# Miniprotein binders against q56419, part 126

Target 1, 326 residues: q56419
Amino acid sequence: MEGRTLEEVQEEVFKRHGVLVPKKELEDLAKALEEAGLLLTEKVEARLKEEEEKLKRERPMRLAGLSYPEGEREARAFLEAFRASYPGEGEEARVLLMPHLEPSRVPEVYGAALAALEKTPPPERIYLVGVAHRPLKEKAAALPVPFQTPFGPALPDLPALQALDALLPFELFNTPLAFREEHSLELPLFFLKGRFPEARVLPLLVARRSPELGEALKVVLRDFPGLLVLAVDLSHVGPRFGDTPLTRTLAEEARRRDLGFLERLAEGEPEAALAFLGANPTRIDGVEVVASLLPLLRERKGKVLAHRLDLEAPTLSAVGAGTLVL
Below, E stands for the ipSAE of ESMFold2; O stands for the ipSAE of OpenDDE; V2 stands for 0.75 times the mean of E and O plus 0.25 times the DockQ between their complexes.

## First folded at step 9 (miniprotein)

Design nn2 (at its last look DockQ between E and O 0.02; V2 from the best seeds 0.00; counts 0 for: pae O 12.2 > 1.5, placed apart)
Fold by ESMFold2-Fast, scan of step 9:
Structure nn2 (fold): chain B 326 residues (1-326), chain A 108 residues (1-108)
Amino acid sequence: as target 1 above (326 residues)
Amino acid sequence: GDLIEELEELAEEVIEYLEEHGEEDLARYIEELIKWIIEALKDGDTEEAILILTFLAEYIAELLHRLGAPEELVEEVFELIEEVAEALGMSPEQIEDIERYFRRAIER
């Protein structure tokens, strides 16, 4: 698909065909197709401009009918089924770490997040921080438009977004197209909107470590208090991520790595959590988010409510998912 | 006891097919996954055994499809997995999910 990165194309081919295609080979293929006149660059650019203009008005649902039901009644029943999958009680959250992986793969983990939301007073706004799966012009970005959900549109908190923009050394609203197909925001938002239908949202994406984002958010949260949600997945292991096929040893290492990371965050020690991962390297997309938000995570104690590995048989790989309240 | 014997029977059936088709590395890998299930059962961790069986079943279905295994073998392997799944206490719904992977494998 036009607009995909080479990494996304490589991942999709591996997922569908079980073959890891080197980026060089994908580049060579793209060049051959362009030389044959099969890549219509002008038409691609025109379509991207059209999509960007549409995103100035609203962000439509992309995963309705696939990852969650489109109808409100069906969506409500679906959400309640996830809550039922977690047998425990929640804890009140001022900061919530939850996954953005396909929910049906880790229902207990999303259920734990819902349990935490049940114990949390309804916030006026949610700072929803996801991971950019497409390049951003800056280290971070936001999209100040309504995000459609089966529970109605999640409205942007424009005053809070503008306050944040004013404190940053870069334009916050810099890459609208990155939000067109972004599951790290859409999937958590489904659950958050279902539980807090009146809350406004600040949809934020982090591509690279941005200490200035964390410092600015700390200031904005004083004037615009709300729930901070880190929508991040944990360990990525297996051939899809450059490792050998999943074994008991690799799964146990991934679990140990994930839990060690989360437990250090739960002790209010985010620098120790990052250092722990540095000593035990794994592809955790949450690293850049946590590194950006250090000022908001220090000295906040909490609890790990759930942790699971999503095992992906076609690729012999696994992705960790967890719920942490701070 | 009996559940471990059922897992060993599943292992023998799949491993023999893979070895007959020159896939010794895959055969070793399947054996490793089955040992993981057995170790989970010895630890009393039925939840882990179910997780790894589900992973294994999906992978075996994909392997048999990719290798062009005969429909009869695909059905036989599913029946062995179904017996293990039932013995683990998996629900009819969970077993039906596994059956869908094997039905796709037959569709070629």
Scores: ipSAE 0.673, ipTM 0.887, lowest interface PAE 1.4, mean pLDDT 88
Fold by OpenDDE base, look of step 10:
Structure nn2 (fold): chain B 326 residues (1-326), chain A 108 residues (1-108)
Amino acid sequence: as target 1 above (326 residues)
Amino acid sequence: GDLIEELEELAEEVIEYLEEHGEEDLARYIEELIKWIIEALKDGDTEEAILILTFLAEYIAELLHRLGAPEELVEEVFELIEEVAEALGMSPEQIEDIERYFRRAIER
């Protein structure tokens, strides 16, 4: 597959989102950028193409030394500290909902996830479903390459990924650049790889609700059993997200929505969880992931292990995070 | 901090306009692009941030033009993008390119 130019990716994303940027306008844009000496487009295209070619081999760590330690010994100490931040015991997970927020903001929520993983038998494979914070060509995507971690590479389950691709009405292996810096996979994967070093991984991103993904995964999970992980955050409230500064009322509403969402998921009623959010005025991040995975979440009872609404003081904004076991 | 606030203000201005005009899907897409810029900045990838911003600028300019946005809004959005571009250390030539997109949006 010839490396699609950023323009081709943009054109495809635009076509899919109903944004008809006429090819001519993109060409005129590219030409205007070219004429303007923004040879940055060719250089950036060449760089993006180089990055795409690298992503055919492996996904390097992007947040090592920032969000978590790069060295294995330090990374193990990091895991132990996060586990210690949660005083409770976990439960065996078949489905784990956990955050992808910066770990230092919600240590006890990640600690709860680690507690659940302690009670979970080592899976053969982990279906890691994150949120696409970058545009995807399709509603969902996968990157079938090793993801680097301080604990060694997380290796893809190629047979299971191929089985999933074969059941989807779209190409699963799309938009590799969206995975380059996607923290919704990298951060959870640190914890997962640290706990299950031998597990294969299916790194999946969801940009938009895909009922087809849930139905396909339900079939694939029969032949390729594993742990399903939803790497999602909850409410996003405050000025960073178009609200007024965080007030007691806004925080109470965010918590109400987060807990109401998680509790309905814990009852095995994912449709009720989505319906409870309505228009999602507190911007729960995991909505499109949950909406895509309905067939896998139905009738599964579980438990909410942790929740936090974490204040980002500089912006007076807050993000919700939770850990749910099913 | 200031750059993120400028991007957030840009997002708010454009998203509000798009939502008022029933273009909720476009608003979400712009929000995603802005999040991508912010993330690139957090990662210290200024080159990627500049790339996405340049694309975003053109996209917004074209979108505002197609929707028949008032000149005042197009100018306001341009000023915000220019501030972000300057903060990213874009060259005068790169900023002139962005300006050309907005001028074309106004002159059409």
Scores: ipSAE 0.000, ipTM 0.250, lowest interface PAE 12.2, mean pLDDT 84
Fold by ESMFold2, look of step 10:
Structure nn2 (fold): chain B 326 residues (1-326), chain A 108 residues (1-108)
Amino acid sequence: as target 1 above (326 residues)
Amino acid sequence: GDLIEELEELAEEVIEYLEEHGEEDLARYIEELIKWIIEALKDGDTEEAILILTFLAEYIAELLHRLGAPEELVEEVFELIEEVAEALGMSPEQIEDIERYFRRAIER
């Protein structure tokens, strides 16, 4: 009806179907369609408000039955199968870099993370730093609520979260809805909670590099020691990410880029790791997290335990995943 | 048979079908993937050859499904891939995974 008068519509209906529809009936139909659109908008807004209120109390599982088993018994067997996928031994971690890719795609990379956790004394708390896939109101955010897992709730470390919030120049608890579907926290948390059932969690997201976050975390970690986990993926290549379809050259470049980045982190040289990426630092998923956490990574030496470039046939693309212990 | 000859037969089967259906760019990409496997074999990198064969198999199965390829073509392509996979020493479980891709391609 856009660009056409009601009389023109009426005339066309009569010509085509032999029925004269009164102008008033066309006006009533147009009004009803407008009202239906307004009601849909109100329902969407109400639903989002309800979801936000729920997230202020707890963060429910979103990937149970999809990426990991729903039941506790099956979830424990799942963990053990992943550990078995990595035949090597781990190293004690003060900092752990691990992926947030679909676990079944890179089982030995998650297995390497489990091997590292096996060597790590149970921490009082875990600083879990993921990548925000939805916009945040600030550079970083946290959600100070229990995160549900098949192993029970991962409880927040409220004193440490409050100490962190107090040191930042912005409100840390700023975007609850961004956590609703955030797999970069949920997937690593499954493995971490399964191994450290008594540890409390600081669930953190980074959207854009925040030097303030890294400096504040360095202070908080002195008073509230724990395990720092960078839940990040590595290279992204192929049409899903704006490239040509995957080629041997792109795959070789991605592997070289990932390993060069990880090796420089393992030397305690995070600035050099970022510089190594050159003009395309955003090709690695975790750049904003590493750039935010520089004070926590400097001069901390360690080891690359695993790397996989996961080939995604349906999208002709690939994503790198790695396990690094510092 | 000769692995390189089998890979060339696979390429010819798929490429001919794609070109008949106006998919010349896809045909060229399949050629590049076949070349990648052959280069890996010449370099003695059987692990990479298996990785790229598996990637290729999944992609071809999806492509033939989307194009509505005749069931006999889908079966012939799978049999060629199976021959290459067996010659590369892939496990029965790995070959069953590939077969699953192709079984779904003919379900329509």
Scores: ipSAE 0.600, ipTM 0.863, lowest interface PAE 1.6, mean pLDDT 89
ESMFold2 (binder alone), look of step 10: mean pLDDT 83; pTM 0.808

Design nn3 (at its last look DockQ between E and O 0.02; V2 from the best seeds 0.00; counts 0 for: pae O 3.5 > 1.5, pTM O .779 < .8, placed apart)
Fold by ESMFold2, look of step 10:
Structure nn3 (fold): chain B 326 residues (1-326), chain A 108 residues (1-108)
Amino acid sequence: as target 1 above (326 residues)
Amino acid sequence: GDLIEELEELAEEVIEYLEEHGEEDLARYIEELIKWIIEALKDGDTEEAILILTFLAQYVAEVLHRLGAPEELVEEVFELIEEVAEALGMSPEQIEDIERYFRRAIEW
């Protein structure tokens, strides 16, 4: 009975069907629908709790067959096709910034990341830092379980995760459900696991900047060396993000912001990179991760290998992606 | 042919149809996209011109489909876009993707 009185509903039924339904029957129906809605809420909550308990054991693939192939052989061919889409050479990375948007939209940007991994000695572990797209109970979180991939499970580095948790002023293992659908970890992990099948992983999410996370990671990385990966996208512009439809001016601003940000990071100046963005008018989503990880980014010089502003015609919008090696 | 002239003809074809159907805001936006392509070409930025042409093609195909545009208009608009795409050196695969957008616009 959305936006209508019971009298209006009663009259409409009478006009259509020649039957006068008493107001009490309509009232009873409305109450029954409210009660059914409560029961559906209880069932949804029970299912979410069940899913949360499953996520404490493993994180299954959610994007196999959608964003990448499910079978291992096809997944390896897919991986190599992405490398081929970037004709350049990479450079050794101690820190890698790579995207997390749909791989088929920016194949050369992922290919540049693979080129960097080719030049990178196989790490014992990978610190994979993504962007939380669902709320976290704290500023950051981890999920200390195997993440399934077509290349086998990516095993967690439990000693390093426990060391990190011990250094933080909040419980690190705080929001398992936030990992359920989190593509900012799953999509980069496909490429990382494919290239480094023996590396363990610290799967980390940032919701809000946490200077404590960066300071703790600096300590943990000293005792547990590995590859640091910032799995972040850049500008988000257009109606999908609250702007007018994409124009040349808006696209040029997004590119300028993306490249200026990446270039300052490449000079080892992460504070200058953040200051360059100011109020972040093009909504670069990497800012919270960079702001968290300042101690790990300072004075690390490197190179921007690739950038694309990917255009979305159906939404008249665009999203930037880049590959940076430090 | 003159690539700018082809883009201006494309603009006139689509904009006239949209204005005849009361879609003045859409017509203005499509004009802005075509202006963007022309500006990119004048700047010698062929890669941007290709990118925006592809964006325009997909959006125009969707708009013409939603409005139920005559098959003859949809085919004419695709042919103009195809001529521009070929002049810009787009690959056969890129042009086939554009053609697919326009085939969907006239289906059933």
Scores: ipSAE 0.587, ipTM 0.860, lowest interface PAE 1.7, mean pLDDT 91
Fold by OpenDDE base, look of step 10:
Structure nn3 (fold): chain B 326 residues (1-326), chain A 108 residues (1-108)
Amino acid sequence: as target 1 above (326 residues)
Amino acid sequence: GDLIEELEELAEEVIEYLEEHGEEDLARYIEELIKWIIEALKDGDTEEAILILTFLAQYVAEVLHRLGAPEELVEEVFELIEEVAEALGMSPEQIEDIERYFRRAIEW
C-alpha cells in the first residue's frame, strides 16, 4: 500500500478479481487494519521476516514433546521401542519408503523402517522427500538449513542441494515457511538422524508432480550418492477425507490400493503403481512424490516390510502407512 | 469488502478459539498470516494471497484438529476459506488444492 490511493487499490482489485469493493469498505478495512495496528502489520511483517530470517539459520523442532521425546536419552529409548515393535528383520535400502503419520499410530511401520536402516550402510547423505501439506510457490522446494532433532542438528548437504537447484527449471529454495511445521520431514528425520547421526540431509518437499525433480535427482545422485527416502503416507479414508464412516468394504478397498501400490513399486514398476490407483479415490498421499521420482524408482526391485491401515476412532477415519525398501 | 470481512471473521473465530485454549502464539501467527493475505491483496499480489490463504487454511485445520476443536468449527472455518477462495477468483483447481491441503492437515 505504500503510495497507492484507495481508488487505485479498488481499481486493481476490480481488474484482477472482477469485484468492486466499495470505497467505504476499503476505508473501513484500512481503518480496521490501522486500528488492528499498522504497527501490527509492521510487527507482523517484522515477525514473519524474523521467522523467515530464523528459518534461514535453522529449522527448530515443532513436534518435540508431542510426537517424540525432546531429550536425547528419552529419544533413544523411543527409537528402541519402535524398533522392538517390528519383529522382523530389515533389508538393505537404497530407496526407503516410510510413513510420516503420527508415530504412535503405526509403531511397527516405523519399526520396519528402523529394521531396514539397521541393514543399510551409513550414507553420506539422505535425500529426504516429504509431502508438502502446505502450498509451495514451485512444484518442489528445499530448505538448506540445519533441522533440529533430539540427536543434534541434521546438517544440510549444501553442495548437493546447489547441484540440484542448478538442474531444476525453477528456484529450489522457495517457500521457507512451508517447512516451519512440516511433519512429513520432521517425523521421518527423527528416525533417520537417530540411526545415521553423521549423515547430511537434503530436506525436500513435493507439492505437485515434478518430472524435472526426478531427472535432476538422478543426475545429482551420480555425483552425490546417498539414501533416498520417500516420506509418504498411503490411503486416507473416512469422514475427515470426505467419505462415509469407515466400513469393512472401505477398509478393504484402502488396503487393496495401498498394497497394490506398494507391490508394484516393489516390482520396480512405478508407472504401473500410479496407473493402478487411477483417480486415486482412497487418496494415497505419496502419489505426487512417486510421480516426481519415477526415474529413480524404475527397475528397482524391493520388498514391502510393513503395512497398516490405522483407525482414528473419534473421526471413524483411517490412514494407511507402509514401509518399502528398494 | 466481503472478502476481508470474511477473512476478519475467520480470524476472529480462530483467534478467539486459540486464545481460549491458551495458544496465544498460534493465534498471533494466524493473525499475522491473515494480515499478510490482506496486504498481498492490497498490493494486487493475488498469487501471494492465494498461497498464504492456502497455507492458512491448512495451518488452521491442523491446529484446530490438534487442539480437538469441534467438527462444526472446522467446517465453519473451511466454508469461510472456500468463500474467500472463491472471492479471490481462484480456479477450481486452486480451490481443490486448498481443500486437499486443508484435509491433509488433518491427516495427523
Scores: ipSAE 0.024, ipTM 0.517, lowest interface PAE 3.5, mean pLDDT 84
Fold by ESMFold2-Fast, scan of step 9:
Structure nn3 (fold): chain B 326 residues (1-326), chain A 108 residues (1-108)
Amino acid sequence: as target 1 above (326 residues)
Amino acid sequence: GDLIEELEELAEEVIEYLEEHGEEDLARYIEELIKWIIEALKDGDTEEAILILTFLAQYVAEVLHRLGAPEELVEEVFELIEEVAEALGMSPEQIEDIERYFRRAIEW
């Protein structure tokens, strides 16, 4: 009944059912539907408030049994299979860029990340920076609660999170519901917790460029040293993302764009990496994360360990994924 | 020679069926994917050929299912893809994964 007048509705009912419904009855029906809508809205709001209250205690697993095994033994075997999918050696990481798309789609890329984690001394804490797939009230957010995993809960680093909050011009803990279903944190965390079970975490989401976040993190990392992880996907091409169906040309452009971006980051030139993307239009998920973390990425040289373009046949689309150590 | 001939035979079978059913744009798209595989092989890039063959196989299975293609045609197309996959050195497990897509295409 969107945009239909009561008179138009009355005419349609008469035409289809041979009954002339008086305007009063249609007005009463419209009021009843509006009232029913208000009741449904109240129920939805009550459920959201209940979910938000639960998130003050813990963040439960959402993708267990779907993207990774629920049981610890099965989860361990799954993780080791991913490591085995990458034939190379890792490099020690102080900063790790890894993907957050479905792991089974790019097992070698996650295997490269695992190889890097094997060469990295166990950190006391992990700064896990993902991308917000749901709106945040501010440019960035964090959730200071245990995140459940098959390897046990990943505990929040409360002192470091509070130090970060104190340095920011906005409330860091501003959108708990954005964390309820967030694969950009949950999927990397599965691998990170499996490798570093004792590390505490700072689960961070970036929605929009926040230079103040990068400046604050640089200060916090000095006092609370740890591993910085950027959980970002690369080029998004195809109809699922508003483009034409995948072709060789589009795939070559996506790979060139991804590798050019990663290689400039590996040279310690994140501004050059962003400028490269500006000259080569893209839907890279991680742009806002990299732009926010510039102070942490400058002058850090490293190596691209893996890159793959994941092809989605049903949507004729593709998503780039890579592993970079700095 | 032989592998490119097999890919050309695959193209002929699928494209003819799609054109007969009024799917000209889809036929052109499938043709471009097969050309991509052929060019990858000419460049010696077997990894790329395998990647695009897998993408093509999954998409063709879905298309044949949507158009209600006869089971005999679906099986014939899979056999052509299997021959190419074997020639590229794909594992029995990788070929079985493709077979499952074609098996589902002839199911409900």
Scores: ipSAE 0.648, ipTM 0.870, lowest interface PAE 1.5, mean pLDDT 89
ESMFold2 (binder alone), look of step 10: mean pLDDT 81; pTM 0.791

Design nn4
Fold by ESMFold2-Fast, scan of step 9:
Structure nn4 (fold): chain B 326 residues (1-326), chain A 108 residues (1-108)
Amino acid sequence: as target 1 above (326 residues)
Amino acid sequence: GDLIEELEELAEEVIEYLEEHGEEDLARYIEEMIKWIIEALKDGDTDEAILILTFLAEYVAEVLHELGAPEELVEEVFELIEEVAEALGMSPEQIEDIERYFRRAIER
């Protein structure tokens, strides 16, 4: 506190309690409180560093018992139920776009992803690209540790991660704490590990457009071939996302926007897909991921297997989800 | 060759310690890393083996530090890893990085 602030405190105490506290005593108290605040800040910083160091060893489950079952047997039955919710057959995927929102909200969409994985030969590794929901020190990041799942740990592909790091103009392993609670990786990983238990994983987060990531990944994929998974949600509409309450017209516009985006990606035209969304790319959280991975998406044709706009009635809001194979 | 036997011996010591302390998932991960090093060596890919060994050293040092492993065990594990690193032809700078990981593990 400054001298003027202390005078205001002194005046307020006198006014309310009729006691004049010497300015020096108030200064001493303010200094003691400031010192205590600095010590508490140091404790918080020490705790965060400890948490960050633990993440260098492994990434524990955060959503087990909430979004998916903790036990392996129950988790397998859960996966089978989701597959059963999709009546169609899948298509082989070299690139898979799947959602990362709560699975129970869009079971048919996750079922479509499982159907595609059933038609896909087991990859040696999975490039799992999600969306950062916490700040990253750089445009993108990875965490080179085992990610726990009910089906056992998903092991990192250390040679491929290092090859990727070497090609980037920034440190790839830059923000471990961003991975502590990241559902855009954890939820798709549950399904991927259940289907491909032996596959190694490159867990990647994109915060902002990183063309250098896409260029580097194109090089790495030549030497370390694998399945590329874009774990992204589509339209976000309604008051929960800063919009007006959802109406039938706005829902129809969101569905049209989602499908037009996915259909252009399926045609191998990712630039056209981004252009189709127009001036508000933030309505689809996957825009930054797609924009980063352009070199990997161009000229790859495929098929939209499923799409749903999930309605959150209490908030009059909705989130789009889709499954696309390329 | 002899190097593969030394890697298998390193695996046995570290894995046993981790399992005794309830770290079965991490023990499995370290076992897999050592298998990857052995596979790289069998394929003649020394650069790959060096890369994986460097990550292994960092992980092992960090875990032993967190579990409060005895200084003698930390030193013994470091000596085994250093011997493997030297046999792989790692540079003095790369070996110094490994030394740094284990020095930090001892500085409790």
Scores: ipSAE 0.000, ipTM 0.199, lowest interface PAE 19.0, mean pLDDT 83

Design nn5
Fold by ESMFold2-Fast, scan of step 9:
Structure nn5 (fold): chain B 326 residues (1-326), chain A 108 residues (1-108)
Amino acid sequence: as target 1 above (326 residues)
Amino acid sequence: GDLIEELEELAEEVIEYLEEHGEEDLARYIEELIKWIIESLKDGDTEDAILILSFLAEYVAEVLHRLGAPEELVEEVFELIEEVAEALGMSPEQIEDIERYFRRAIER
């Protein structure tokens, strides 16, 4: 009915079906469709409010039985298989950069992360920083509830989260629904909880660069020391991301950009890493995370343990993944 | 070598079919992917060759399915890819994945 009068609708129905529909019936139909739309909107709003209330108590598993096994024994075997896929021994991490894409697509990259975690002393808490795949009300957010895993719930570090909230110029706990279906936290958390079952977690999402988050985290980490984990994927190339279909040239450029970015981070030069990405910084979803955490990454030297470009045939696209220890 | 010869036969079969069906851009794209495999092998990057072959196999199976290619052609293309995969030392599990792509392509 948009841009059409009821008389025009009546005339078209007559021409197509040879039936003259009384204007009142068309008015009644329009009203019924409008009422149905209002009811659908109310149901959606009620459902979202219900989901938000559930998130005040816990964050349930969403990818169990899909990306990882639901049962603890099967999950442990699955995790050990990923470790076995990486032939190296790893290195101790003060800061760990690891991917958040589907683990089965880059097993050796997650295996490298596990190797690094094996060399790392058990932290009291993990600052897990992922990428928001849904809009946040602020530049960053956190959800201060237990996150369910096959290894038991990952408990929030409430004192550290409150200390962080107090230092920020915005409300940290601002978008609970953004955490309902967030693989950039859930997938790394599976591996982190499997290796450090006693560690508490600060589950953080970054949507846009927030220098104030990095400054606040530097203060909080001094008082509440822990492992900093950047759960980010690297280059995104191909039609799924607004590019042309994957070619050798595009893949080689993606690999060069990924490795150049990671190597500069490994030299303790995060500003140089961001500058290296040049005119195409948005093709790496970790850009906003790294830009937010600059104070925590400067002058920390480390090593790139693994890098892989995952090729997605159905979309003719590719996503880069890497493991970096600082 | 035999491996390069098998890849050239694969290119010929798929490209000819695509060109006959007006898919010249797809034909050029498949040709570029096969060249990428060959160059990876020349560079000694067998792991890259395996990665790109797996990508090619899944994509070609999907293309042939969408175009309604004859079962005989789908089977022939699979046989050529399987021979290359075996020659590259791909695992039985990886080869089974490729077989699954082509089995799905012939389901009508």
Scores: ipSAE 0.470, ipTM 0.811, lowest interface PAE 2.2, mean pLDDT 89

Design nn6
Fold by ESMFold2-Fast, scan of step 9:
Structure nn6 (fold): chain B 326 residues (1-326), chain A 108 residues (1-108)
Amino acid sequence: as target 1 above (326 residues)
Amino acid sequence: GDLIEELEELAEEVIEYLEEHGEESLALYIEQLIKWIIEALKDGDTEEAILILTFLAEYVAEVLHRLGAPEELVEEVFELIEEVAEALGMSPEQIEDIERYFRRAIER
């Protein structure tokens, strides 16, 4: 809830789920959130303004010491261990799909991404597209500040970000706070900065499908060529995600959905990939990213380098992760 | 002189101008970039220092242009950045790119 009206919340829920939430239930939820100090009250607003001001200077590391080592030497060893987890050779990427799931859970998948980066000429800039795990004021957003990493700050490509902003029908730098705690950017960025320390970045978040973002990026990439990275996880199955407990059959279905999706993308058929998921419903957060970037994915053929369905035994749940080169 | 002293002079000049024009957030951002350059130099990481300096030059030039800064200030800031770039051993091509950013900043 970032100070949205009840009507705006109802409209967003309707667009995402096709169902209107009764106004009384939203009012009761809003009151409960206010009493818990989560709604945008004067106190919360003051706190959010303070955090927003900090984000005007830099985006600090949040997962250092948790998901990756804080020190540069230890971080380098950690990254090389992930590369060693993948026995294959990479392929040159102009578009890379990689996960943002906790790296230790799928080391071979991140290793495949690293292998692809080794075969890729160092880009001048990286268009890093992640998934918003917090509400955005618009369908997409960017944060034009340095992102801290153990390998030094990943610097924003300000001219390219400005060119992108100018082409969009909405303000690109619309929700700085959404970037404060965002692992879909931070985790891939750790690996990307480790391999391409001189590349500037465009840190982009997609909350809802934005065809206008894909059209604008197609134009910007022509003038500001770079590596496009889609940082997305695949199937989410099991009770942790609101589904039934994972069975062998459900795990096989999830694997088939993930691979069917990735294989269609590798054929240069992103509309077919989306249609395949529509026929086989799943909780893939990458759907909105792929739907937004259609103009950049069409007719680009490539290869699926790795796929894993990571089992979380205590919750009988699983998350799919993959590496795709286009 | 001392490269760190040159960077501190650059910071003082740009930050004071931005603060005087109500751009406190931009001043803090530029201060942070300069601190990272100084930290990289103290660590002996010249490549990282060059990367951050190039970004700083591009960003400062765009900001000064947007704010309509006097040509004299734009030229002075460029001269300080050029001096730091030369001290870091940046190539003539890299320095020419920096000069190009500041030439655009003067354009009406």
Scores: ipSAE 0.000, ipTM 0.171, lowest interface PAE 20.6, mean pLDDT 81

